# Designs tried in a protein design chat: VHH binders against (2R)-3-sulfolactate dehydrogenase (NADP(+)) (comC). Part 14

Target 1, 333 residues: (2R)-3-sulfolactate dehydrogenase (NADP(+)) (comC), of Chromohalobacter israelensis (q1qwn5)
Amino acid sequence: MSRMISLREAETLAVAALEAVGVPRWEAEVTARALIDAERDGLASHGLSRLPFYLAQARSGKVVADAQARVEVAGSVIRVDARHGLAFPAIARGVERAIPLARELGLVAVAIGGSHHFGVAGAPVERLAREGLVAMAFSNAPSAMAPWGGKRPLYGTNPIAFATPRRGTDPLVIDLSLSKVARGKVMLAKKAGEPIPEGWALDIEGRPTTDPDAAIAGSMVPAGDAKGASLALMVELLTAGLTGSHFGFQASSFFEPEGEAPSVGHLMLAFDPAHFSDGYLEHIEALFQAMLEQEGVRLPGTRRHALRRERGESLELPEAVVDELRAYAVSRV

## First folded at step 4 (VHH)

Design a43 (framework vhh_8ghr_2)
Fold by ESMFold2-Fast, scan of step 4:
Structure a43 (fold): chain B 333 residues (1-333), chain A 124 residues (1-124)
Amino acid sequence: as target 1 above (333 residues)
Amino acid sequence: EVQLVESGGGLVQPGGSLRLSCAASGFTISDYYSIGWVRRAPGKGEELVARIYPSSGYTSYADSVKGRFTISADISKNTAYLQMNSLRVEDTAVYYCARGYYDFWSGEYAFDYWGQGTLVTVSS
């Protein structure tokens, strides 16, 4: 059922599969690394299992396989056009430009348009934090949530991520979606033939539902109800709005092999704490120490840091995923 | 493949004790793959009664069971346990063992695999 594979072998295979569908070497390597990092962090749903969907969309032209992101800098704003390619190369280009500019200016924004699945939202903010920058990231996605009081999904679960460097240890990393519960939990209830609690989802008529099938057809309830709905709207405007990208209701599925490009948007903010005050790293440890004095408290990101260390140089992947990637690596379009 | 196999349910008198076991296969219980015990009685919503992250030793409990139930894990046996003491009639429910993880789609802790459930009946 599953096979052990080294990180190098997994990367080689993923890169070969991406190149086979027309993705250039550097873009393929960046994408492969992002998916492998997700596997290492125990986030398999955002790892190499995603790659067959990306490959199918590149083959159909829904993803522009050979797109190279275009970067323009206007003051404190780094504008990145992903050009309907994969998101990971565009994110990497934006991060590369943000690091020196944030150190120079103290604060920089990376606005990415015409993009694709953002992946693990915590990953780019962690990258910025390892360079000494406090960071936030936002992304929209194909529709899953309705406006508060409404019944038709218009925006995605719209993740927000945050990271801060820490002296002598791993960054604190937060990433969260704005739906009340994971969509996957509704899927599990459906599989078990069991109802879901009221408050998780609405049916297509906007009524609370305990039927998993009606929930899947309808919309997910925002975390914190009206408060989360407002936050999701804010994320939608900060991402698709600021970049001129597709709103959730205009964006095609990340899972369907054919159709128009999703063309979603992302925003990242990078803060150089040295521009705001002296002694930021020492100062924030007072808060973390107070938190950790309480038994049972764990800082956000601790689990993925631990798993990354535990897994080291190897991954366990489903044989079906390995076989599909090999099939792509052999074929060419 | 991932499997969770439950055991230890049954009939017990009020004030009695039961120990539920959840044997995991196809993955290693760890800080990432936590184990939660979720119960449901007919006509009631589901309730997460206890959760454990085995490597760190972190545990959490619902207020309704705090002080009476204890969750533990034996990493070498890849098994989690729920020790239930001072049982009450209202603890009667089907108890499910579930594999917990951080869900990137929602940014929350979620459960992706569930055991079959084991019935616990507390009655005189």
Scores: ipSAE 0.000, ipTM 0.112, lowest interface PAE 19.3, mean pLDDT 86

Design a44 (framework vhh_8ghr_2)
Fold by ESMFold2-Fast, scan of step 4:
Structure a44 (fold): chain B 333 residues (1-333), chain A 125 residues (1-125)
Amino acid sequence: as target 1 above (333 residues)
Amino acid sequence: EVQLVESGGGLVQPGGSLRLSCAASGFTISDYYSIGWVRRAPGKGEELVARIYPSSGYTSYADSVKGRFTISADISKNTAYLQMNSLRVEDTAVYYCARSYYDFWSGEYSAFDYWGQGTLVTVSS
């Protein structure tokens, strides 16, 4: 069962639901827009289906609904304390400070601690790229992957994102989870009572498994095996390590309504290409032209940009999600 | 209650200067909003002459006023300003202060959702 809803109606509903649990207007709008943009980009698993979990955690106090992110600048480093609130307002505060500072200094880091689910990792780097900046983003998450050769999960699937502006067109956007497949694929197979392909996950003893239940109890296999495991460790250290936030094994679930704040970390880097060389936008097009001369090649991000334009002014959402958001929106007694 | 209150309008001779103020209440101007100055001249449509995003200091201007008008914001006073120099007879209009929501992720501005009452600027010759 699904329902067609306009973007404006979806945003109004999401904002009302967030305000009902104590999220202030600006933070609610920033959060709602991030989730709606994920829906428009065809990334429904990171969209409005996440909102009921955020709302439940705000109601319990696991998410500090009215948290105001604190921003401090130390040279080229913008430190943001999310204060156990939602990640999207903290990301927005950091990015806003990064834009003018990167133009001044040439290179800036945004270090966000005490945070929550980063959402679509490609979104904040695309935002920076639309300002003419080359950007990278990293986030850790509750444990899903084990050290290479190990069997107990310690780090999340730890996304890496990258974006660069392009001459006269949409930014190139790379958005990588470091597991071979998204963990959500395993959860879908479990719900359907179907096996998973070999190579997706390990059981609790560190052995390959095709049983979704064994996989969920165990760990996700890194993309590129040992290479991806090393990248996940690097991301863990760049995010939770640099910000003093919870490592994956210390972080609570994004889906459980009760408990301690997840308190995860994020890092973003913004580069002003004008500080590095002249003619960056012209120069990189030579590479993109050479790539696109090969039939079947598409630049990263092309599908997202196409889906956003195609979907226009409306979203198709599960009726259960719409009904749950409406229930929250009217519960502000 | 969100409110925008303009001041500083009046009568000025061609070549003169005026500074308009827009005092905001019920919201903080640095909280992801833009403030624009929109004018309406007798018998003409509305024209957005200047816009500021106070959080970043980003500004934009209509070609008709570029180089003559400067928009600024004082976050501590929750107030936006429009400094108008080298005024011309054709700048005669009612000037409105207006707020829009900035969609951070897209880098786009929403339609203006709150408007001041307007302040008259008359440039006589």
Scores: ipSAE 0.095, ipTM 0.501, lowest interface PAE 5.1, mean pLDDT 89

Design a45 (framework vhh_8ghr_2)
Fold by ESMFold2-Fast, scan of step 4:
Structure a45 (fold): chain B 333 residues (1-333), chain A 127 residues (1-127)
Amino acid sequence: as target 1 above (333 residues)
Amino acid sequence: EVQLVESGGGLVQPGGSLRLSCAASGFTISDYYSIGWVRRAPGKGEELVARIYPSSGYTSYADSVKGRFTISADISKNTAYLQMNSLRVEDTAVYYCARDSYYDFWSGEYEGAFDYWGQGTLVTVSS
């Protein structure tokens, strides 16, 4: 059963649960709001249902609960060391530094290492877009995809996100995983005792499978086959490669409560369009108008923006999630 | 223990300038806080005039003061400033420095969570 809860109550509860496992106030607030925003955007798989896993890993020391991200600027590169803490505070520190520097230099990179689950990849690029910056984001993750032609998973489904500001309306936001379907869909099919469609996954021997159990043991098929596999490799190199972080096959699970830190990497790029040309916002509207002239076309991100407005200041959460967070907040000190 | 102390207020003629200072003690302003300037005019409510996130340099301003006021911070002195130019009679108010320990980073919006306030400094714009 679901329960209606105010945004402020959910935030207070999530912050209290994070503080109870040793996360400092600001880091807890940034993390809680990221998960709450995911719920508002209709992305519940990246929302508050993730929080119990983060809390368990903080309790075990797999996540360094009291980690404070370290930021160093080297020219146009903002280097962020997440110090094996939660990713959201490290992302926030990188974005904070990127905004004024991108306006000064025209282009900056935020390289985040020693990090954790990136969450909704569209969130930090949308934040940058609301400041007038065009942005891209990339993250690696624990292994889920094999090299094209291979059968052993080496890198994650490796999201790519993009956002651009628009005059007088919500930013355009692209947020995509490089697997043909989200791995969570395979897990749902397993729970339901149903087969998966052909083309979603490979078994441990690298053969196509419709068996969810074989798929979970094997690897996810890339979107666009060899093309998506090359993009996933590119993301792996831009993230774990550039930051000196763990590649997918070296990273521990985001869902197991114990073990060594995942230590994954992220990269964000922020462009100030004013440094590249005059009239960027007006110019891009010509493309969007041409797209929207076709019946049935919707710009990326429009559904998420609509859901956020529809949900307002209230959330509908599973009662079990609320109860578990309450248990952490009041009983786990 | 945590204190914010304002200075630099006074009487100034229309079109004049003043610089307000906010000296922080008991915490470091670059440690994940934003600092805001909030004014209360006689017989009116409170208005957030400007804010700065000293760690990033990010600033924002109320439309009523944009282009006339500039907020800044000196991390080495643990002090925030409000440079007020082209002052108008309607800028007459008590100006408070306030610390915000909560900021909705992902939306980029202040949520109204000022946890420590200075005592205020009076700015009077009159001939």
Scores: ipSAE 0.174, ipTM 0.582, lowest interface PAE 3.6, mean pLDDT 87

Design a46 (framework vhh_8ghr_2)
Fold by ESMFold2-Fast, scan of step 4:
Order: sequence, then structure tokens, then C-alpha cells
Structure a46 (fold): chain B 333 residues (1-333), chain A 125 residues (1-125)
Amino acid sequence: as target 1 above (333 residues)
Amino acid sequence: EVQLVESGGGLVQPGGSLRLSCAASGFTISDYYSIGWVRRAPGKGEELVARIYPSSGYTSYADSVKGRFTISADISKNTAYLQMNSLRVEDTAVYYCARYYDFWSGEYSYAFDYWGQGTLVTVSS
């Protein structure tokens, strides 16, 4: 059972719900917009269905609702302290500072600590690409994957995202988790009472499993096995390691309303291609043309761009989500 | 309280020019926001004509106006402008200034949160 709602109505409702739990207006707007954009891009698992969990954590104090991110710049490094608030305002502050500095210096890093769920990793790199910058983003998350050869999860699914501007068209956007499949697919199978395919997850004893409950209790299989496990470790060190934030095994769940702040870390890199070579946009089209000459090839991000145009000005949301957001919105005095 | 107030509309002959102004109050345009110009012509729905993100200097335009219209911002006056050149009869519309928030949506997202009252532009001989 679903309800159609305009983008403006969805944002008004989400902002009201966030303000009701103590999130200031600008931070609420940034957060609402990020979640609505996920819905528009067809990434509902990272959209407004996340908001009730954020609201519950703000109510309990697990998320510091009124946190304002602190930004300081040291050479080419923009350090952002999210202060145990929501991630989206901290990401926005970092990106805002990164754009002019990357154009000046050629390369800048945004290191965000004390943070929360990064959301759609492709979103901030696409934003940077629309400013003419090549970008990468990395985030850690609460434990989901074990070291290769191990069975105890220590790292999150640790997304990597990349984007590049293109001449006269949408940016190329790569957005991937380092598990073989998104953990959300296991959760959907559990909700539906369906088994998962073999190869998606391991149980608590490190054995392959098709049982969603055993998978959730155990660990997700890395994409590319040992190679993906090494990439996840690399992301863990670039994010939690560089920012002094919690490693996956130290971070609390994004879905439980109570406990210590997750305090995870993020890293973004922005490159101004003009500082590296002349004619970058023209040069990369040779590669894209060679790829697209093969029938069946699509550039990364094409589906996302197409869905955004198709969805236009309205969203289809579960009635339960809308009802829960409304309940939060009217709880303010 | 956020307000956007448009001015500069009117009657102009084909090939003429107009400059629209959008004065913002209750927020700073150089903060994390875009300012867009949206027009509504009878029977055509809403069209995002131009957008500026003053913090980065980024601008974007609809294909229908590219090369003819220029969007700009004066941070010290907290005002955005739309310079409209080589006007055509089909540019006749009510032009709205809107605060546009599209950080993760991409260039042509229609996620506006505050609108001005609109200013009429009529291109006719």
C-alpha cells in the first residue's frame, strides 16, 4: 500500500519531522533533500524509509539532533567534524568548501569524522562532477564483512563512489558497495520470507548460507572475494583510520534507536582536471565512444539519470513511512 | 522568514531585452542554496530557465534560452538577476524566482522550497 506525494510535500513533511526532534532548519532541509534525491534516483533503501530510524536516534540522543558540523582547512585537507549529528549536513559543508579550494589547488581531500550514515555515496561525487571536478568518496559503516579467511565481521560494506564530468551530458557516476550484493537485499528477502542465493552471505560460523536470518547474524561476502575484502580494509583505513572515528566493529547500528553514537568516518577527494592536463573532457570521450560502440554497454550512472527524469515531481512512498513521519511532525509543541 | 521578490518584467518587442531582479531576504544567497528562474506559459507547464549556485559560481540554462539569457548574482546586494536578450514571442510567461535546493538531485531537479510572487514578461509587437 503506497501513497503518491509531491517532492515539495515530501520535503515539507520530512523537514517538519526532523525539526520536531530538534534538528535545526538548514540541517533538516539538507537531510530531507538527500533522502528525497535517493527516492528520485530509484534508491529507495537509502531514501525516506531511512528517516524514521534517524528520527528515533535523534529522540534518544544517539544522534545529536542540534549538532552543527565544524569545518577547518589545513592546506589541501578540509577537516569536518560532524559532532555525532547527521552526516548530510557535514557532507554539504565539506563539499561547499572543497569546490573553490580544488579549483585553486588542483586536488583537495574532505575528511569527515564523528559522522553517521553516508547515504547514497554517488550523490556527493555527482555534485562535485557537475562543478567540473573528478571526485571519489569513501565511507565506513557498522560491521558487516569479515577479514578474508575470518568469520567475525569488523568492517562495513564500505562504499566507494566515483564521478567525472562529461562534455555536454550527464556525469559518469560509479556507486558500489564492497559486498557481493547490497545488505538491503538480504533484509528484503527476510521481510518477504524468501531465501537468499548461495554466495551472498556467510553464517556466524563462516559457512555459506541461504537463510536471511543467519546471514544478518553472520557476514556479507565481499565482491571479488579476497580482493573486495582488501578494498574494504583500505576504505576502513582511509575513513575511520584517517579521521580518528569508530571502526565498523566499534560503531553502533544505524537502525537501532538507542546506544552510543555510530561515529563513523568519510573521505572525499576532488580533482580539478585542468591542473593535471589540457583537454581532459575531450580526451575521455574517446574511451566512452569505444565502450558504447559495443551493443549492450551502458555507462555507469545512465539508469540513475534516466529514472530521475522519469520520476519528475512526485514520489511513491509506503503509507507506513508517511504515517510515521506525520506522527513525528505533529509531536512538536 | 524567507522571501523572494521579483521585479523588472513588462512588455517588450521581439528581439528586445529585459533584466529581471530577485531580491532575497531571510537567508544569504551565497549560503548553500541555488537561485533559479522558473517560467510558466499558458499550456506549457513549468520550465526551469536558469539556475545559479553563488557559492561555486555554477550556472545552468534550459536549451530553449541557452545563449540568449544570462543569470548572475550580486552577493553584496543579496540579489540574483536574469538578463534576457533576443526575446521571442514564445518567451512570454510569468517568471518566478525560486530558492532551488538540488545538492544531490543533479542539474534539473525541480526541488524548490520558496517562491517569489512572479513577474509577467510579455513579448509582443
Scores: ipSAE 0.000, ipTM 0.223, lowest interface PAE 11.4, mean pLDDT 85

Design a47 (framework vhh_8ghr_2)
Fold by ESMFold2-Fast, scan of step 4:
Order: sequence, then C-alpha cells, then structure tokens
Structure a47 (fold): chain B 333 residues (1-333), chain A 124 residues (1-124)
Amino acid sequence: as target 1 above (333 residues)
Amino acid sequence: EVQLVESGGGLVQPGGSLRLSCAASGFTISDYYSIGWVRRAPGKGEELVARIYPSSGYTSYADSVKGRFTISADISKNTAYLQMNSLRVEDTAVYYCAREYYDFWSGEYGMDVWGQGTLVTVSS
C-alpha cells in the first residue's frame, strides 16, 4: 500500500523527524530536500527510504546530529569538515562557497571529509550546472568492490558524476556507479529467488557466482573489469585519500544503526567555462545536435528531468516509510 | 526456517484485556523489518492495527485501537506482543502477526511472513 503525499507535506514530515533526533533546522531542511529530490527523480533507493537509517544513526550518535560543517578556503581548494554529521549540509556549504570562487578563479575544488552517504551524486553537480558551472563529483563508500585480481572488498562502488549547463534547457547530467551493475539489481534477484548473470559478482572466496546471497556476502565486479577497478581506486584516492577520511574497508555501514562514524570523503570540481573559452554553451550544442540527430539517442539526465516534471508536486511513498517517519517526528530524544 | 508463531487468543468479556504473543524463529526481530498485527473479522477485510519498528523502537496504531492497544517487543526473547485493553465486541477477529519488509533497492514492500492466526472473541 502506498500513500500520496505533497512535496511540502513530505518535507515538513522529514524535517520534523530530523529535528526530533537533534538535527538543527537548516541542516534538516537541506537533508530533507535532497532525499525528496531523489524521490522526484525516480531514485527511491537514495530517497526518503534512507531517512530511517540516518535517524537511527543520529539517535545512537553514529551520526553527530548537531554537527555544523567547518569550511576553510586555501586558494582554489575549499576544505569542508562534515564533523561526522550528515553529508548533505556539508555538500551545501561547499557548493555555496564554490559558486562565487569558481567565477573568480575559473576552477575550484571542494574537498569534504569526515562525511556520510553522498546521496545522488548527480544532484550537487546539477546544482552547480544550473549556476552556469561545469562540475564533477566523486565519493567513496563502505567496501563493496575488491582490487582487480583480489577477493576482499576494499572500496565502495565509488560514484562519479558530471554535469554541464546547456543553453535554454536542462543540464546534461551523468551519474555513474563503478560496479558492472548496481547492487540493487543483485538485491532484486535475491528477492525474486532468481540467479544473477555470470560476471556481476564474486563470492567471499573470490569465485564468480550466480547466487545473489553469495554475491551480497562477497564483492561486486567493476564496470569494464580492470578498467573500472582502476577508476574505483582513483576515486578512493581522490576522496578518502585527499581528505584524510576512512577508506571503504575502514568505513562502517550506512545501514547499521550503531558503531563508529563512517567518515567517508567526497570531492567536487567546478569549472567556469567563461575562463576557458568564449561561447561554450553555443559550442557544445553542436555536439548535442549531432548526437540527437540519430534516432534513439537521448542525452544523459533526460529521464531524470522528465520524471521530475511528471511527478510535479506530489510523491507516492510506502505507508510503512511514512508511518515510521511520523513516529520519529512526534517523539523527542 | 523462517516463521512466526502466535499465542494468547481466547474468549473475553467487553472491557476485558488480553495479551497476544508472536514468537519469531529463523530471523531476529531487531532487523529493520517491522512487525505488525493484522486482524480479519467475518465479513470485513484485513486491518493493520499496530506496527513496531525494531530499529527505532517506535510504534504506530490504527485509529480504531489507539489508546487501547500497545505493541511491544522483547529482543532477548525474539518475541513481539500485543496488549489489548478495554476490548469491544467489534475487536472480535482472527489476529495475525506479520513481518513487513521494505525492499530498499526496488521500493517494494509488504507482509512476507505470517503467523497462523489466533482467534479473539469479545462477547457476553
């Protein structure tokens, strides 16, 4: 059973639940909007279904509910310490500082450490693109993939995102997990009692497996095999490495309510195209026109933009999720 | 083997009390799955009367039973309970304990493990 709920009602509920576990108003609003935007974009696994896990971790102290991110600027590098709070406020602080600085310097980096689940990696780069900036984002996560040739997971599926503004229309948004298939596909096969295809995952002994349970216990195969494994290592070093945060094998689960903070890292890059050339927006449309001339081609991000418009001002959510959030909202810790 | 086993049903007079128990085996109630009590009365559909969310300890109730029923869980005994107070004739039903799943990745949800049901009759 599902429940129709307005965006305003969903945001009010999520904010109230976050405030009930000690998250201050602004941090709660930023977090709620990020999760609701994921729902609108059809990315439910990054949406409000995440919130009960965040709330439980805030209650236990695994997430520092009242953390206020610290921001320090050193030349073109904006350093953000999330202080073991939720990632979304730290991301927002970094983006706020990146916009004017990128316009001044032409290129800036936002390095976020001591953080949590990055959410939809495409979201912060789309935000930067709507301000006229070309952007990239990277995040590490608790272990899911092994080094190529190995069997012990050391890195997360380590997303890479990219966005560019476009003249008079929605930004192009690329949002990639580095596993051959999303972990969610293995979870779906497990639920259906169906085997997974060969090449998706390895078991705990590093052997190829078609058993979803063995896959969940083991590791995900990288997209493009050794190529994706090298890319995941690159992301690990750019994120946890540059920020002094926990590598995937040191990071605790985003889903377990208790334990030490995950303390993962993120990196965003923002480019002001006006510093690189004249007429960037006009120039890139030549490529997009050539692409779209071929029947069947869609630009990355098109489905996300379409779903957001189609859903408008309401969401359809599982009753159990809504009820659990309401239970949090009426309590006080 | 994953299962839920109910006990505690019976005949009680209006205004009386009854406590239902639901013992889980093959999984732990402290998982993020919710445990609910669903009742079915003759000529009526199913009604979810109470839920407990093991990860948070929070509870929810149908309007028809708010203030009268209390759901709880004993993690050490891996058992959920439904304390029913101020019982009414209209509470007469078969009461089922059920595990509610939410598949985070697909957004799918529902009751996937059910008890055998226990009859509660409020009459006299």
Scores: ipSAE 0.005, ipTM 0.423, lowest interface PAE 10.4, mean pLDDT 88

Design b01 (framework vhh_7mjh_2)
Fold by ESMFold2-Fast, scan of step 4:
Structure b01 (fold): chain B 333 residues (1-333), chain A 121 residues (1-121)
Amino acid sequence: as target 1 above (333 residues)
Amino acid sequence: EVQLVESGGGLVQPGGSLRLSCAASGFTFSDYYMSWVRQAPGKGLEWIGRIYTSGYTSYNPSLKSLVTISRDNSKNTLYLQMNSLRAEDTATYYCARYYDFWSGEYAFDYWGQGTTVTVSS
């Protein structure tokens, strides 16, 4: 069963649940709003269904609920220490610091360490693009992919996101995982009792498998095979490597309530196009116009922007999620 | 009709303090993020800070002035307190309305007309 709830009620409930486990008001607000925006954009797997897992980890101490991110600037690098708290406050602090500095210097990096689940990778790059900046984002995650030719998972599916402002319209947003298919599709096949296609996953011995159970125990196949594996390694080094955070094989699950902090890393790059050339926004429209002249072509991010506008002031959420959040909110009393 | 009306600007001595106000009307003020931005003569817009619906604040860490943003939802009014003002703080100050931090909308959709602050000896 699903339950209809207003955006304001969902935010109030999520904030109350986060405060109940010790997350301070500002950190709770920024986290809740990130998850609700994921729901609005049609990205429910990164939305409020994640919140019960964050709450359980905060209650156990796996997430440091009251962590305040530390921000230090060294030239063009904004170093953010999430201090084993939730990622969203750390991301917000980094984004806010990046905007004026990118305009001053032309290019800045935001390096976030000691962090947690990055959420929708497209969200912070879109936020930067709304400020006129071209942006990229990278994150590592707990192990899901093996080195090419190997069988033991060492890297996450390691998302890459990109956004660019456009003149007078929504930013172009690219947001992609480096696995050939989302791991969630394997889990859905398991629930349905159906095999998965060959090429999606490997079993624990590194053999191609069509068995969802064997796939979940093993590793996900990279998009583009060896090429995607190399990109995943690049992201691992740009994120966990540059920030001194846990590599995928050192990071605990985002879904288990107990254990050490995941302590993953993120990197964002922000470019002020005015420092690189004159007329960037006009120039890129020539490419977009040429693309859109072909019937059936849509620019990346179009669906996300459309869903956000089409969805009203209400969310349809699983009843179980709403009930779990209410249980957490009441536990504060 | 959404309206934002700034007041409290004027001439201030270096090292002085000033409090700006922004009166909001035509919308449910308590439901929106609010921000202060400024524009020095001949320069672009510079974001000062943002206040959330809860009253918590985020500031531009590059700001050289000591500032505090606050709101009174019962009066539909936004405030900017500035202390230890310097000549470089001379600018037109605007209040602006936001929908959402992570929003696919622009960071702000409505501005006031601005109020001018001149810091000079």
Scores: ipSAE 0.025, ipTM 0.371, lowest interface PAE 6.1, mean pLDDT 87

Design b02 (framework vhh_7mjh_2)
Fold by ESMFold2-Fast, scan of step 4:
Structure b02 (fold): chain B 333 residues (1-333), chain A 122 residues (1-122)
Amino acid sequence: as target 1 above (333 residues)
Amino acid sequence: EVQLVESGGGLVQPGGSLRLSCAASGFTISDYYMSWVRQAPGKGLEWIGRIYSSGSTSYNPSLKSLVTISRDNSKNTLYLQMNSLRAEDTATYYCARDYYDFWSGEYAFDYWGQGTTVTVSS
């Protein structure tokens, strides 16, 4: 069962639940907004259904609830230490510093360490694009994919996101997981008692499998096989490597309430196109026009923008999620 | 190794009260949701209530006035207090480690105790 809830009511409830486990007001608001925006964009698997896990980890100390991200700037590099808190406040701090610095220097990197689940990778790059910046984002995650030719998972599905501003319309947003299919599809097949297609996952011995249980115990197949595996390794090095954070095989689960902090890493790049050439926005429209002249072509991010507009000021949430958030909110008293 | 052991069941007279205990080992109960579930003879499972990691509780509306769930974090033990017991409360009572199953969007249980039997009869 699901329930219609206003954006204001959802945000109030999420903020109250976060504050109840010791998350300060601003960090709670930033986190709540990120999860609600995921719901609005039709990305429920990155939305409020994540919040109970964050709350449980804050209660156990796996997430440092009252962590305030530390920011240090060295030339074109903005270093953010999330301090084993939630990722969203650290991302917001990094983005805030990146905007004016990218406009000044032309290119800036935001390196975030000691962090948590990055959420919708497309969200912070879209934020930068709405400020006129071309952006990329990368994150590692707890292990899900093995080195090509191997059988033990060492890297997460390691998302890559990209966004560019466009003249007079919504930014183009690309948001990619590097596994052939989302791990959630395997989990849903397991629950349904259904097999998965061959080519989605490997078993514990590194053999292709159609058994969801064997797939969950083993590893996810990279998109584009060896090519995707190399790209996942590159993302691992750009994120955990550059920030001194945990590699996927060192990171604890985002779904278990107890244990060591995941301590994963993120990297964002922001480019001010005005530093690279004159007329960037006008120039890129020639490519988009050529693409859109072909019937059936849609630019990346179009569905996300449309869903956000359609949903307006209300969300449909599982009653179980609302129930859990209410239980946390009232525990404050 | 996760283990849940219920105790406190037995024969009780109608209108009586009983407190069940569930001793947990291998994990910290305050870091998890914990539920009580019962199964009457020849019937399906009936969820009684849960305690969230926050310490807040949620109950089956049909049982809310009759039961109270609590925990003692120092003893890593979950409790179910039952009052005004009726013949229809005769069942095997289980404690279970409870979680929101993110991928399915519903609650699920990953570890169960062996159960303790409560018989309400004169």
Scores: ipSAE 0.315, ipTM 0.709, lowest interface PAE 4.2, mean pLDDT 91

Design b03 (framework vhh_7nfr_2)
Fold by ESMFold2-Fast, scan of step 4:
Structure b03 (fold): chain B 333 residues (1-333), chain A 122 residues (1-122)
Amino acid sequence: as target 1 above (333 residues)
Amino acid sequence: QVQLQESGGGLVQPGGSLRLSCAASGFTFSDYYMSWVRQAPGEGREWVSRIYPSSGYTYYADSVKGRFTIARDNVKNTLYLLMDSLKSDDTAVYYCARYYDFWSGEYAFDYWGQGTQVTVSS
């Protein structure tokens, strides 16, 4: 069952729960807002259902609850050390530094190491796009996909996100997992007692499977097969590789309360279109107009913007999630 | 308990200068975007300037760009607005505001000061 809760109540509850496990106020607010925005956008698997896992890991010390991200600028590269804390404060610190530097240099990279779950990959690129910057984001994650031709998972589903500002309207946002389908869909099928389509996953021996249990034990099939596998490898190298963070096979689970820090990596690129051409915003509308003249075409990100407006000031959350967050909020040490 | 307290307003001649200050307490000042927002008589609130937590970058409304400078001192927990070449149109109550919602990039202020009156006349 689910329960209606206002955005204000949800944020107050999430912040209180994070503070109860030692997360400072600003870091708690940035984290809570990211998860609430995921709920508003219809991306519940990246929303407040994640928070109990973050809280358990903060309580155990797997996440350093009071970590202060460190930022160093080296030319066009903003280096962020998340210090095994939550990813969202580190993302915010990096984005803050990227905005002025991208305007000065035309192109800047934000390299975040020692980090945690990136959340909705579209969120930080949308944030940069609202400042007039074209942006891309990449993250690795604990192992879920095998090298093409292999059977042992080494890489996460390694999202790629992109956003561009548009004149007078919401940014275009692209947000892609590199698995053929999100791993969460396999978990949903398992709960429902339903098979999955062939082509979604491989079993532990590297064979195609329609059994959700065998799929969860094995690996996710890349989108576009070998092509998606190569993109996942590229993301792994751009994120964990460039930041000196843990590769997917070295990273601990985002869902287990104890153990070593996941210590994953992220990369964001911010482009100031004014450095590349004089009329970028006007020019790209010609493409969007041509696309939208075809019946059935929707621009990427349109659904998330619509859902955010529709949901306004309230969220529908699973009762179990609300109850667990309330338990944390009152448990202060 | 979060508090924001503005000072430095007053009456000045056109072309004059003022320095506004905002003393912040009850939170980790260096973790928050800070803004100046003004409200002229009979008009709605108008954003003037914002500064990033680390004092790294500043943004200005077109009406004040080149004339106003926003600054912060994270050791003293103080926000400043240095106002040069003041015009009669700058007459307003000026508020110090904490920018809350990083993810939206919008003016989602959660705390406001009491305001300080700036009058540009004569």
Scores: ipSAE 0.270, ipTM 0.640, lowest interface PAE 3.1, mean pLDDT 89

